# Ledger of designs, part 36: VHH binders against Actin patches distal protein 1 (APD1)

Target 1, 316 residues: Actin patches distal protein 1 (APD1), of Saccharomyces cerevisiae (p38281)
Amino acid sequence: MAFLNIFKQKRGDEASQLSAKGREEISQSIKICKSDDAANEHSCSGDCKTEIEEGEQAFAKLKIEHETPLLNSSKTPKIHFVVPTSQIDWQHDACLEDPKSVQYKISQWCDKNSAKFSNVGTGKTLNCAVSSLPKDIMDIDVMRGTKNNVLILPYFIWLNDLRSDDVEATLDGLVPDLLDENISREKLLETRPNVAVARERAFVFICSHTTRDKRCGITAPYLKKVFDSKLQEHGLYRDNSDYRAEGVKIAFVNHVGGHKFAANVQIYLRNPNTLIWLGRVTPTIVPSIVEHLIVPEEPTLPFPEKVRCIKKYQSW
Short names: E, the ipSAE of ESMFold2; O, the ipSAE of OpenDDE; V2, 0.75 times the mean of E and O plus 0.25 times the DockQ between their complexes.

## First folded at step 16 (VHH; framework vhh_8cml_1)

Design t2 (from p5 with D59H; at its last look DockQ between E and O 0.90; V2 from the best seeds 0.00; counts 0 for: pae E 2.8 > 2)
Fold by OpenDDE, look of step 16:
Structure t2 (fold): chain B 316 residues (1-316), chain A 126 residues (1-126)
Amino acid sequence: as target 1 above (316 residues)
Amino acid sequence: EVQLVESGGGLVQPGGSLRLSCAASGFTFSNYAMGWFRQAPGQEREFVALISWTGETTHYSDSAKGRFTISRDNAKNTVYLQMNSLKPEDTGVYFCAADLYYYWGDYSNPDEYDYWGQGTQVTVSS
């Protein structure tokens, strides 16, 4: 009984951090759930409850910062390049570990071109991340890091077979087209044979960068278990061999900033095209996130006080 | 051991110039964005300038714009702050800081930085 009260107190404090103005800002991007609705749909079946309990016990041992308001504590990506590595942890300099790697070249490109595109399109930053998404282990160049498929969000496209040596030339052409409102998705696909549509309904990235911060390493696996369990209930779970459309991919990602707000979860919804970046995510609230934000055709946001940033992008 | 060591501070007259240096060791300098912060007596630490790991991106506070220039030499593991047209309000302790993932967060927020120097005193006075 006492543990539940501490969690309620912390929740109450956190909720008070979101101002009316902040709530209004969030509501411009997504409908916020009614408080009662968010609280009632925390149900998960069988093993999911145990997973939540175990996770909460682990979370209770961590020092998470609860005093700072989360809203606008992160920057909204203009483009988020996500590189598959099949790994769940990385070196401290995750994207910069290997100068010959695709992720290194993309990171360099992003840095070089950040100013150029600062006033173009929606969002603020050009970012590259590595993820636990599966890489092609049958391709030696992929295994060497000199070639890879790259997920490009929020556009929900794959750039296939990108080579490190071609990153600059490729992105010099592709990124302007992506940011050009006059270029349709169809036109882009027609003109670029190496670009394919991501068939997922949503991508969920959980920061798991243990080498960077142990809190992320500890929290991420527990959250993923609960996400996976809940998605299975709805038929939305996809393993690495399941290519059915309209699934949800839960992946680990390297450092995204704000480890003190662990766990960090980035949710990209395809429809509507929206990024919801959450901090201080706990196992207990994951079922509600799935039920309200991911499963419905018209998503609603539970726990708006956990939003670090939110952006509805143009439908593309 | 990670170290950031600032130097080049001192006493200067209004309108004068100083060049600060920060020597880094104990980490892969070329992978980190480097920033300068300053703290006046009784004030909060404030952002002055940042330079990306490649050196191709720079950011400045409004007070620094047009007067200060941040640069880096990755071969020497050193970041610099050229300060021109100094004013009395520029007086404070200047800190060097390193940030690996500056593009995800607010580069003006000290909490985003991984490593800090001990600071060097800059005094602008007639």
Scores: ipSAE 0.615, ipTM 0.827, lowest interface PAE 0.9, mean pLDDT 92
Fold by ESMFold2, look of step 16:
Structure t2 (fold): chain B 316 residues (1-316), chain A 126 residues (1-126)
Amino acid sequence: as target 1 above (316 residues)
Amino acid sequence: EVQLVESGGGLVQPGGSLRLSCAASGFTFSNYAMGWFRQAPGQEREFVALISWTGETTHYSDSAKGRFTISRDNAKNTVYLQMNSLKPEDTGVYFCAADLYYYWGDYSNPDEYDYWGQGTQVTVSS
């Protein structure tokens, strides 16, 4: 039986950084765990305990910034486009490396149209990222980067077979509909045959972008192992070939800021529809995150001091 | 090697104008949002202006709005800050900076920027 260094998770120096106002701000989006509940270590199988021990050993060798308060160190998206690449690392300019690519065209569209949507919808930004989610290697245009399926969060939909030269026309039509609170998911889906529901209950994105920061590359695999193992215990783990509904997908994502707060983990819950972006995530706290935040239908947030940003969206 | 080199600073009377330039090399300039910050002696660096990588979106501090204009020329890998109606309070060292993912974070926070220039001095006095 392995001991867990639970007192490291609750050291007063980091926990005290979150002000009463910050805690109240977070509580408007999600119920915060009672302090005793957040500190409880949920048991894992023996493999899970071993993975935590190995991960903590790797993390101990890294210098992670612990003094800067995390809350509001990132912005909540109105829309987060996530582009599959089947890769865990990218060039420094990730989304922008190839002007012909789907992710480049989406990023360009987001920048050109951000002012148009500044006064509508919830959240602040239009964002694009690349991820380790699988791309269709059987399609030559996908392999060339000029066609892809694109995950659209927080709406939990896939925009399928999007060609890079069609991005502008497609998003000019789709995004206003997504941001219009009067257009239901059912209506949008029946009028757009290339839009499909994402069946996962949650997506978890772990920053792995080694080319931007070595700490992300070192930490991400250890966190994924612990997440995967804990989710398997609940029957919620979904690898890249597993499309069963109501599971959780864990994927790697490119670096988008805050590498000194490694490890960065973005969690999208479908219901309640909520983004929780955490910094300074360590293997030791992953079981509590899974048990309190991901598994329950009514999630509670452990470790509110680790929130970089949070947003509860309207249900869809 | 990434370089950002500011120029165009100098001494100017109140009410005057200056045009700052920042020449970039060593990275794909057209992929980055570009910002200007300034720092007076004994003070922290403060945000002045940002222009997005496509040039379509600009942001200004309250003190800069209406007086300063940020622009960019991707063919020359250069960002500019046109400063009009200068006041003694505008005195300081002006830095240009580059940020790849400015829309994920707080573009007014200097910690969000990937690359920085060495700065150019602007002095507004009679």
Scores: ipSAE 0.470, ipTM 0.798, lowest interface PAE 2.8, mean pLDDT 86
ESMFold2 (binder alone), look of step 16: mean pLDDT 85; pTM 0.867

Design t3 (from p5 with D59T; at its last look DockQ between E and O 0.94; V2 from the best seeds 0.00; counts 0 for: pae E 3.2 > 2)
Fold by ESMFold2, look of step 16:
Formats: sequence, C-alpha cells, structure tokens
Structure t3 (fold): chain B 316 residues (1-316), chain A 126 residues (1-126)
Amino acid sequence: as target 1 above (316 residues)
Amino acid sequence: EVQLVESGGGLVQPGGSLRLSCAASGFTFSNYAMGWFRQAPGQEREFVALISWTGETTTYSDSAKGRFTISRDNAKNTVYLQMNSLKPEDTGVYFCAADLYYYWGDYSNPDEYDYWGQGTQVTVSS
C-alpha cells in the first residue's frame, strides 16, 4: 500500500513539470511509454521488494529538490571518458586529485579541446569521470594512477594500457577518428591494437560521491541493490568479475552536477545507441526502468519527467 | 572559508571601460571554471562570461561578445573581466562565481555554481 501511494504521489507532482514541448523533445530520441505501462508496478521477488522498502525509508529522510524541471538541466556528452578506480568515493576534486594521473590528463585534454570539436559529431561536451569500475591492483603503474584502461562512451570501447604521459598524443589521434563518420568501427579497431570493444549491452552509472554530497552517498547503494536484483532476474547482471557479453554493468561514478536532484543515474544503451540521464531516481521506480528501458531490444521510457538530458547517437 | 571578492566597479560614461577583478581564497582555484554574472534591481542574475579552469576556453553572453574579455591568473587566484564599449544596459551588480563541474550542466544557470562573491556595482550613466 505504502509502495503504491509513494509512487502515485511523486509521479503526479513531478509529471506536471514536463511541458508538451519537452515531451516532444524527448520523443525524438526514444519512444515514451504509454501511460498505463508507466503506471504499472512490475513485480519483484521477496528480496527485491525488501530492498525497495529499505531504500524508500532511507530516501524519505533526505531533502531532495522537486520543484525545478529536470529537462535540459545537463548537457549530453559528445564523448564520456570513464576511468576505473575501484573506489566508490573520491576527494571533492575527483578527477583532479593528482595532476600526474590518467584522469587528470584526460580532464585537461577535454578542457583544452572542447571548442575544437564543437561542430563535429553528436552531443555537446567532452567529459571525464572516475568510477568504481575495477583497476588492476597488481600493476604498479596502475596503482600509481599513471596507467589505466579507459571506457569511452557512447562508442562502447575500451582504450587499454593508456599512460598519463601519452594521453594528449593518443586522444589527439583517436578522438577525431571517433567523430569521423567515414571511419568504420572495423577500421578503427584494425589500426589501434589498444582499442577493444566493450561487450556490455548497457552501462548504468549511479552518482555515489559522498564527499561531494551526502545525498549521493546515501542513495546510490540502495539503488544499486534494486538494479542488481532486477537484472539478476533477467540474467543480465554483471559484477566486476563477470565478463560475459551482452549484460549490464552497474558502477558508481563521481559527482556529475545536480546533486540536489539525487539520485542521478546515467544509462548508456548500446543498441539503439542512447544516453538517458535521469534525476530524482528512487528505488520504487527502478523495476520499471529495468523492464521498459534496459531489457527490451526496443526500449521505451517510463518516466520522461525524470530526464535531465537524453541523446540518441548515430549508430557506429 | 571560501571567499570570492570582486573589485573594480564604479561609475563610467557610455562608451567607457572598466576592469573587474575577483580574488579567490579557500579552495583550489586552478581546478574551477570561473564566471561573471550581473544583476539589475528587480531582475534575476544574468550570465556574462565564463573561462574554463585551464583558461583555454571562454564563453560569452550575446550582449558581452566582442566588448568584454574574461581572463584568469591562476598564480594570483584571480579572474578578470575587461569591459569595453559600456552601455547603460550593462548597469548592475557584477558577481564572480566558481563551478567545478561546469561542462556537465548549463553554465548560464546560476544554480549550477558552487561559490559566489558579494558583487561590485557597475553604473553606466551619462
């Protein structure tokens, strides 16, 4: 009873913030769920149901901003570099903690080159984030932060064995090729032995950066529990040691802006190649997100009012 | 304690110039993008200019383009706004602001900024 009432109350208030124009804008990137489908509560086994209840209790204690419309509160990335750290929290400055690190050099490159690519490709920004994705703790240069593998979205590729001293030269060559419609994935992989495909069908990033904002740190673990449970029901869950193809990888990421809109969840779908960034995500709505947005080959969006930004990228 | 302190405001005739400064302390200035906003009485804060944390990129409002230049000196923890060809509609209180994650959000939205100064008055009047 409480579960259903909470869902109806929050959906109704926030839904009025999305204008007809905003809804049309979103529909250019993804089909929006029919009203009945979005309102339906997908069943969840006993543990998943308990995880939702516990998460909702924790969320109820938080002050989360609900008055500001979410659409266009963030920009879609042109390229999103995600750097593994095996951590779920970072210093306030996150990517910039260590000037010798791979993530610092990538961030610096993104800033210096943002104008150069402003009119090329799809999306607006060049971004770097750090994440809970695993790093090789047996490699001394990786532990020092001067070498890493880097996930590059929305292209679903790994740039492997990247040294911080090589970031500028590597990205100066790689990024123009990624943004060039005339260079095929096959050609790029053939000419760059350190580039490999990411086999996941989707990545889900949940902001967990407690040092930056306590709301992110409190909400992220509860959301991950529910995502994990629903994905396990579909055989799509992949923990850090599970490299089976075609699954969904869930990771924590550092602060990405808009912490007052916790919880922030960035979803990258490989096919159709789409970024959906949601704010104010709660445990209650996670099953519907998984069932409609992540699992189907033709995804539909159940809560368009929670979109901060969305982009369907040209297939590559 | 984070502080942003603007200076260099004043009264100037139309067509004149002013140079605003904003001195920063209490945070790692070189990691932050810096922006300028302005506010006339009874109006909301309006974006004027932004400079990225490396200083390599700048962005201006339509009204500022071609007349204003933002710059920074990371050694002095200071951001500047050179304002030329001033017009009466440039009148207002000018605030500097700092944003760590400007590239994810809408840098023209004041709500996205982490830190704010107290402002300096600029008056352009005949």
Scores: ipSAE 0.422, ipTM 0.768, lowest interface PAE 3.2, mean pLDDT 86
Fold by OpenDDE, look of step 16:
Structure t3 (fold): chain B 316 residues (1-316), chain A 126 residues (1-126)
Amino acid sequence: as target 1 above (316 residues)
Amino acid sequence: EVQLVESGGGLVQPGGSLRLSCAASGFTFSNYAMGWFRQAPGQEREFVALISWTGETTTYSDSAKGRFTISRDNAKNTVYLQMNSLKPEDTGVYFCAADLYYYWGDYSNPDEYDYWGQGTQVTVSS
């Protein structure tokens, strides 16, 4: 009984951190759940409950910062390049570990071109991340890191078979097109044979960068288990061999900033095209996130006080 | 061991110039954005300037813009802050800081930085 009260107290404190103005800001991008709906402990069935309990025990041992308001504590990506590595942890410098790698070249490109695109399109930053998304282990160049597929969000497209040596030339052409509101998705696909549509309904990225921060490493696996379990209930779970459309991919990512607010979860919804970045995510609230934000055709946001940043992008 | 060591601070008259240096060791310097912060007596630490790991991107506070220039030499593991047209309001301790993931967070927030120097005193006084 005492443990539940401490969690309630912490929740109450967090809720008070979101101002009316902040709530209004969030509501412009996504509908906020009614308080009563969010509180409805959408319980996980079966093993999910156990997973939540175990996770909560682990979380309770961690020092998470609860005093700082989360809203606008992160930058909204203009473009988020996500590189598959099939790994769940990385070196401290993650994308910059191997200068010959695709992720290194993309990161370098992002840095060099950040100023150029600062006032173009929606969002603020050009970012590259590595993820636990599966890489092609049958391709030696992919295994060497000199070639890879790259997920490009929020556009929900794959850039296939990108080579490190071609990153600059490729992105010099592709990124302006992506940011040009006059270029349709169809036109982009027609003109670029190496670009394909991501068929996922949503991508959920959980920071798991243990080498960077142990809190992320500890929290991420627990959250993923709960997400996976809940998605399975709705037929939205996809393993690496399941190519059915309209699924949800849960993946780990390297450090995304704000590790003191662990766990960090980035949710990209395809429809509407929206990024919801959450901090201080706990296993207990994951079912609600799935039920309200991911499963419905009209998503609603539970726990708006946990939003670090939110952006509705143009439908593409 | 990670170290950031600031130097170049001192006493200067209004309108004068100083060049601060920060020597880094114990980490891969070229992978980090480097920033300068300052703290006046009784005030909070405030952002002054940032330079990306490649040096291609620089950002300045409004107060520093047009007067200060941040640069880096990755071969020397050193970041610099050229300060011109100094004003009494520029007086404070200047800190060097390193940030690996500057593109995700608020670069003006000290909490986002991974490593910090001990600071060097800058005093602008007639």
Scores: ipSAE 0.487, ipTM 0.769, lowest interface PAE 1.6, mean pLDDT 91
ESMFold2 (binder alone), look of step 16: mean pLDDT 85; pTM 0.865

Design t4 (from q1 with T57D; at its last look DockQ between E and O 0.01; V2 from the best seeds 0.00; counts 0 for: pae E 20.8 > 2, placed apart)
Fold by ESMFold2, look of step 16:
Structure t4 (fold): chain B 316 residues (1-316), chain A 126 residues (1-126)
Amino acid sequence: as target 1 above (316 residues)
Amino acid sequence: EVQLVESGGGLVQPGGSLRLSCAASGFTFSNYAMGWFRQAPGQEREFVALISWTGEDTYYSDSAKGRFTISRDNAKNTVYLQMNSLKPEDTGVYFCAADLYYYWGDYSNPDEYDYWGQGTQVTVSS
């Protein structure tokens, strides 16, 4: 007797939008959670449970697009420059607010030089973003925006004390070295006194750019509250991690594209060196993201249907 | 093996001066922000000063501002703390510290630093 496996899926089911080919693409970069592990109950203590409930009610009122498959709806960066601003919102073209600023000069450099590097390295784009990461406003040049430290991902390095007038010359030298497979991190650090390693085990960036789209501004604070609460339970706020791991930085970032897929969350893991960009992230799923993707030494990905793009970079 | 070795401490009268040195080895000194902390008996380590890895930026605690000057010599792998107008309240063990990451943000928190010296005693009394 012949047996047929017949599967039906509801119209508009987000999980069904991820094809077997798409799942295989993701698995090249990260192990995907077993289905029942991803759905496992994860709880918070303190205000976290209330924060999830309040956030879910706020999200339910928003018009968020749920029909378009997310995978490959964005491009992975070759280099993602992240500039601290201590701000959570910016003008529409955030890097272009002030022509004297470090982020303006980096953005101009990226535009001018992107074609030059199209055939080298891993990833597709040269990106400049601004973020809520703190800057030292006690330094007048930093306050004015003409000097800053710049986070460079996926390399997990800081380019320190970068003056806006030095951006072009500095990046003309640094970026080719970063993209050169024959130059090790040790060699780069030995030859570049302005470059230091980033200590964080991961960076989590949440799009908060209210001026571009209110959905990002409304959703981002609820997500951050839940991330913070859950990370505190694990001591990743420098209370108590395991002794081999540093803490996790949660920060807001400017417009990333695809506001209709809010909330957008970009996760950079240092080891293994991986970018996971998620769309349609809600407060309810944040505990599972923390427990499976961020806390373990061997991360696994819950909710692969929420991936907009993913890239595993070579160890550096 | 990473080592930070402080020197230059001693006994000095109020209003006097001392210059502390911290010799670094076992790491690429020019990639590190360098700081000074002090600790009186029964107290937590207290931030005193920080200098960026390029030496272009310095930061001081309120008690040090205007009296102390941090500097570095990357050719000698050494950071210095010039301490002027010393007060009895400045008495304590002075430690140098190195931070490969963040020289800004919460740089006053001792837990953010990668490496520490053993300290040098500074005593300000008659």
Scores: ipSAE 0.000, ipTM 0.117, lowest interface PAE 20.8, mean pLDDT 81
Fold by OpenDDE, look of step 16:
Structure t4 (fold): chain B 316 residues (1-316), chain A 126 residues (1-126)
Amino acid sequence: as target 1 above (316 residues)
Amino acid sequence: EVQLVESGGGLVQPGGSLRLSCAASGFTFSNYAMGWFRQAPGQEREFVALISWTGEDTYYSDSAKGRFTISRDNAKNTVYLQMNSLKPEDTGVYFCAADLYYYWGDYSNPDEYDYWGQGTQVTVSS
């Protein structure tokens, strides 16, 4: 009984950190759940409850910062390049580990071109991330890192078979097109044979970068288990071999910033095209996130006090 | 009241060293990334260095890289800038700044910082 009260108190404190103005800001991007609806502990069936309990025990041992308001503690990405690595942890400088790698080249490109695109399109930053998304292990060049598929968010497209040597030339052409509001997805697909639509309903990225911060390494697996379990209940779970459309992929990512707000979860919804970046995510609230934000056709946001940043992008 | 107070500036010869300090008060220091900026006469304020909340991450401008070291002591609410191998072009007013929201942001943009010190003069002259 005492443990539940500490969690409730912490939640109460967090809720108080979100101002009316902050709520209004969030509401412009997504409808906020009614407090009663969010509190309805959407019951995890079976092993999910146990997973939540175990996770909460682990979380209780971690030092998480609870004093700083989360809203706008991160910047909204203009473009988020996500590179599959099939890994769950990386070196400290994840994208910079191998200068010959696709992620290295993309990262360098982002740095070089950040200023150029600062006032173009929606969002603020160009980011490259590595993820636990599966890489093609049958391709030697992919295994060497010199070739890879790249997920481009929030556009929900794959850039396939991108080679390290071609990154600059490719992105010099592609990124301006992506940021041009006059260029439709269809037109982009027609003109670029290596670009394909991501068929997923949503992508959920959980920071797991243990080498950077142990809190992320500890929290990420627990959250993923709960997400997976809940998604399975709704038939939205997709493993690496399941190519059915309209699924949700849960993946680990490298450092996203704000480890003190672990766990960090980035949720990209395809429809509406929206990024919800959450901090201080706990296993207990994951079912609600799935039920309200991911499963419905009209998503609603539970726990708005956990939002670090939110952006509804133009439908593309 | 929020205060950032810089110290340690002065006149130094080329090749010399200075250590700047910035004492913070009036806010939760450990919640903020801390940065150093400088402004030369007639020039815009430019980014020098940034250190994350815990001190685990540091960033430097190209001009500062290899010569300057930013550090912090959260127990003392102080951020430091060790400057070595100083050059005449390093001359300017150095400002301490606090940034609550530095991740995935342009930490080189002064407009993103929440609090600023009054600055300390650094002059590198033979």
Scores: ipSAE 0.027, ipTM 0.385, lowest interface PAE 5.7, mean pLDDT 88
ESMFold2 (binder alone), look of step 16: mean pLDDT 86; pTM 0.872

Design t5 (from q8 with D106E; at its last look DockQ between E and O 0.78; V2 from the best seeds 0.00; counts 0 for: pae E 3.3 > 2)
Fold by OpenDDE, look of step 16:
Structure t5 (fold): chain B 316 residues (1-316), chain A 126 residues (1-126)
Amino acid sequence: as target 1 above (316 residues)
Amino acid sequence: EVQLVESGGGLVQPGGSLRLSCAASGFTFSNYAMGWFRQAPGQEREFVALISWTGETTYYSDSAKGRFTISRDNAKNTVYLQMNSLKPEDTGVYFCAADLYYYWGEYENPDEYDYWGQGTQVTVSS
């Protein structure tokens, strides 16, 4: 009984951190759940409850910062390049570990072009991340890191078979087109044979960069278990061998900033094209996130006080 | 052992100039963005400037913009802050800091920096 009260108290404190103005801001991007609906602890069936309990116990041992308001504590990505590595942890400088790698070249490109695109399109940052998404282990160049598929968000496209040596030339052409509102998705796909549509309904990225911060390493697996379990209930879970459309991919990512707000979760919805970046995510609230934000055709946001940043992008 | 050692601070008159240096060791300097922060007496530490790992991108606080220039020499593992047109309000301890993930846009947040120097005192006074 006492443990539940401490969690309630912390939740109450967090809720008070979101101002009316902040709520209004969030509501411009996504409908906020009614308080009563969010409180309906959508219970996980079976093993999910146990997972939540175990996770909460682990979370309780961590020092998470609860005093700072989360809204606008992160910046909205303009483009988020996500590179599959099949790994769940990385070196401190994850994308810069191997200068010959695709993620290194993309990172360099982002750095060089950040100023150029600062006032172009929606969002503020150009980012490269490595993820636990599966890489092609049958391709030796992929295993060497000199070739890879790259997920490009929020555009929900794959850039396939990108080679390190071609990153600069490829992105010099592709990124301006992506940021040009006059270029349709269809036209882009027609003109670029190496670009394919991501078939997923949503991508959920959980920061798991243990080498950078143990809190992320501890929290991420618990959250993923709950997400996976809940998605399975709805038939939205996809393993690495399941190519059915309209699934949800849950993946680990390297550092995204704000480890003090662990766990960090980035949710990209395809429809509407929206990023919801959450901090201080706990296992207990994951079912509600799935039920309200991911499963419905018209998503609603539970726990708006946990939003670090939110952006509805142009439909593309 | 990771070390950041600031130098170049001192007493200067209003309108004067200083050049701060920060020598880094114990980590792969070229993989880190380097930032400068300052802290006035009784105030919170505030962001001044950042330079990316390649030097291609720089950010400045509003107070520093147009007066300060951040630069780096990766061969020397050193970051610099040229400060011109100094004002009394620029007085404080200046800290060098290293950040791997500045590109997420939280470079003004000191909590995102991995390593810090001990600081060098800058005093602008008539």
Scores: ipSAE 0.873, ipTM 0.937, lowest interface PAE 0.6, mean pLDDT 93
Fold by ESMFold2, look of step 16:
Structure t5 (fold): chain B 316 residues (1-316), chain A 126 residues (1-126)
Amino acid sequence: as target 1 above (316 residues)
Amino acid sequence: EVQLVESGGGLVQPGGSLRLSCAASGFTFSNYAMGWFRQAPGQEREFVALISWTGETTYYSDSAKGRFTISRDNAKNTVYLQMNSLKPEDTGVYFCAADLYYYWGEYENPDEYDYWGQGTQVTVSS
């Protein structure tokens, strides 16, 4: 019997998986950090260092796929509807749990209309997700899921008091206007009193959908702790009760595909208006992500090999 | 128990037609996008067609466009592939697959699909 020698790719060697062409593609959307600068260790004080150590121990027990290059393993949205649920996990069919819900109706609308907009706007897809963002549990229609406020990215707007029965008519009007380069944010807001500006400078969504994949559920809380701690050092952390402008909101989201590439983190920057979707994010690299990508007004990307997809949108 | 069961394969001459069916059970069929893949001997599975969970949107590989039509019947939990103008290069095992399509992954990538059938053989030969 012959024994085969199997050569395993080292986890940390994934940086070499990104080709020069891939780096050029990413550079169309964001300036990439110099290698030395990105490799410099960034830390946070106190509990953050402990949180990183505990997180790395938990991550070390997981089987994370590391051989496949990440770039273009997902598609960038034209529009990403994010529905608050105040939850961190959902049924397997998260947006489709309840046919009467706002997120179900949005998902249905996206599916029915996906081809209609293939030749307009920036990005590829119309998407709906649910999130841990807070909802008003005092409103019974919101509690039942038939009314909600909906975050609309990359436009950094809230569509407020949307009823599930009104989704089709509302989106039939709103989406074409969002995708029309000739309609400014200011004009859109002037004509739509139920639309408001999201005041955050960035949203960070971490896949936490444990019911779909345990790796997401295990990794997400550790990452959030480190993100929160590092953002607190910069005065940019915003919990659900903090309405100060220009902060960063961290939230959990349902399954975003590629669970074998855990942890998945989607970062929306308002200005410059950019989506950066990262895979294989670990607690150790979170401080560098915060310092280079999120905090500066001119962001740079420290780990381009971790990009699943990236898109710089028009300045809205 | 989740099952996807293909049927309707067989031997057909070039230029002929076949209609494949895939009966689904054990999951909420109407919430899933349904796709067809094919595999020739020694090759990887390749994407053929996808129909969205509402049935309103369809996608086809370049080789399938204009010749194949995917459809679904949610009342019967069944997806179909009507294959016309068949060519010898269409020969292979055809698999149906189900994906809770989140619009984030690549629908042409077999790794993104949750459930798979066992396949049905299609042979196009003179």
Scores: ipSAE 0.435, ipTM 0.774, lowest interface PAE 3.3, mean pLDDT 86
ESMFold2 (binder alone), look of step 16: mean pLDDT 85; pTM 0.869

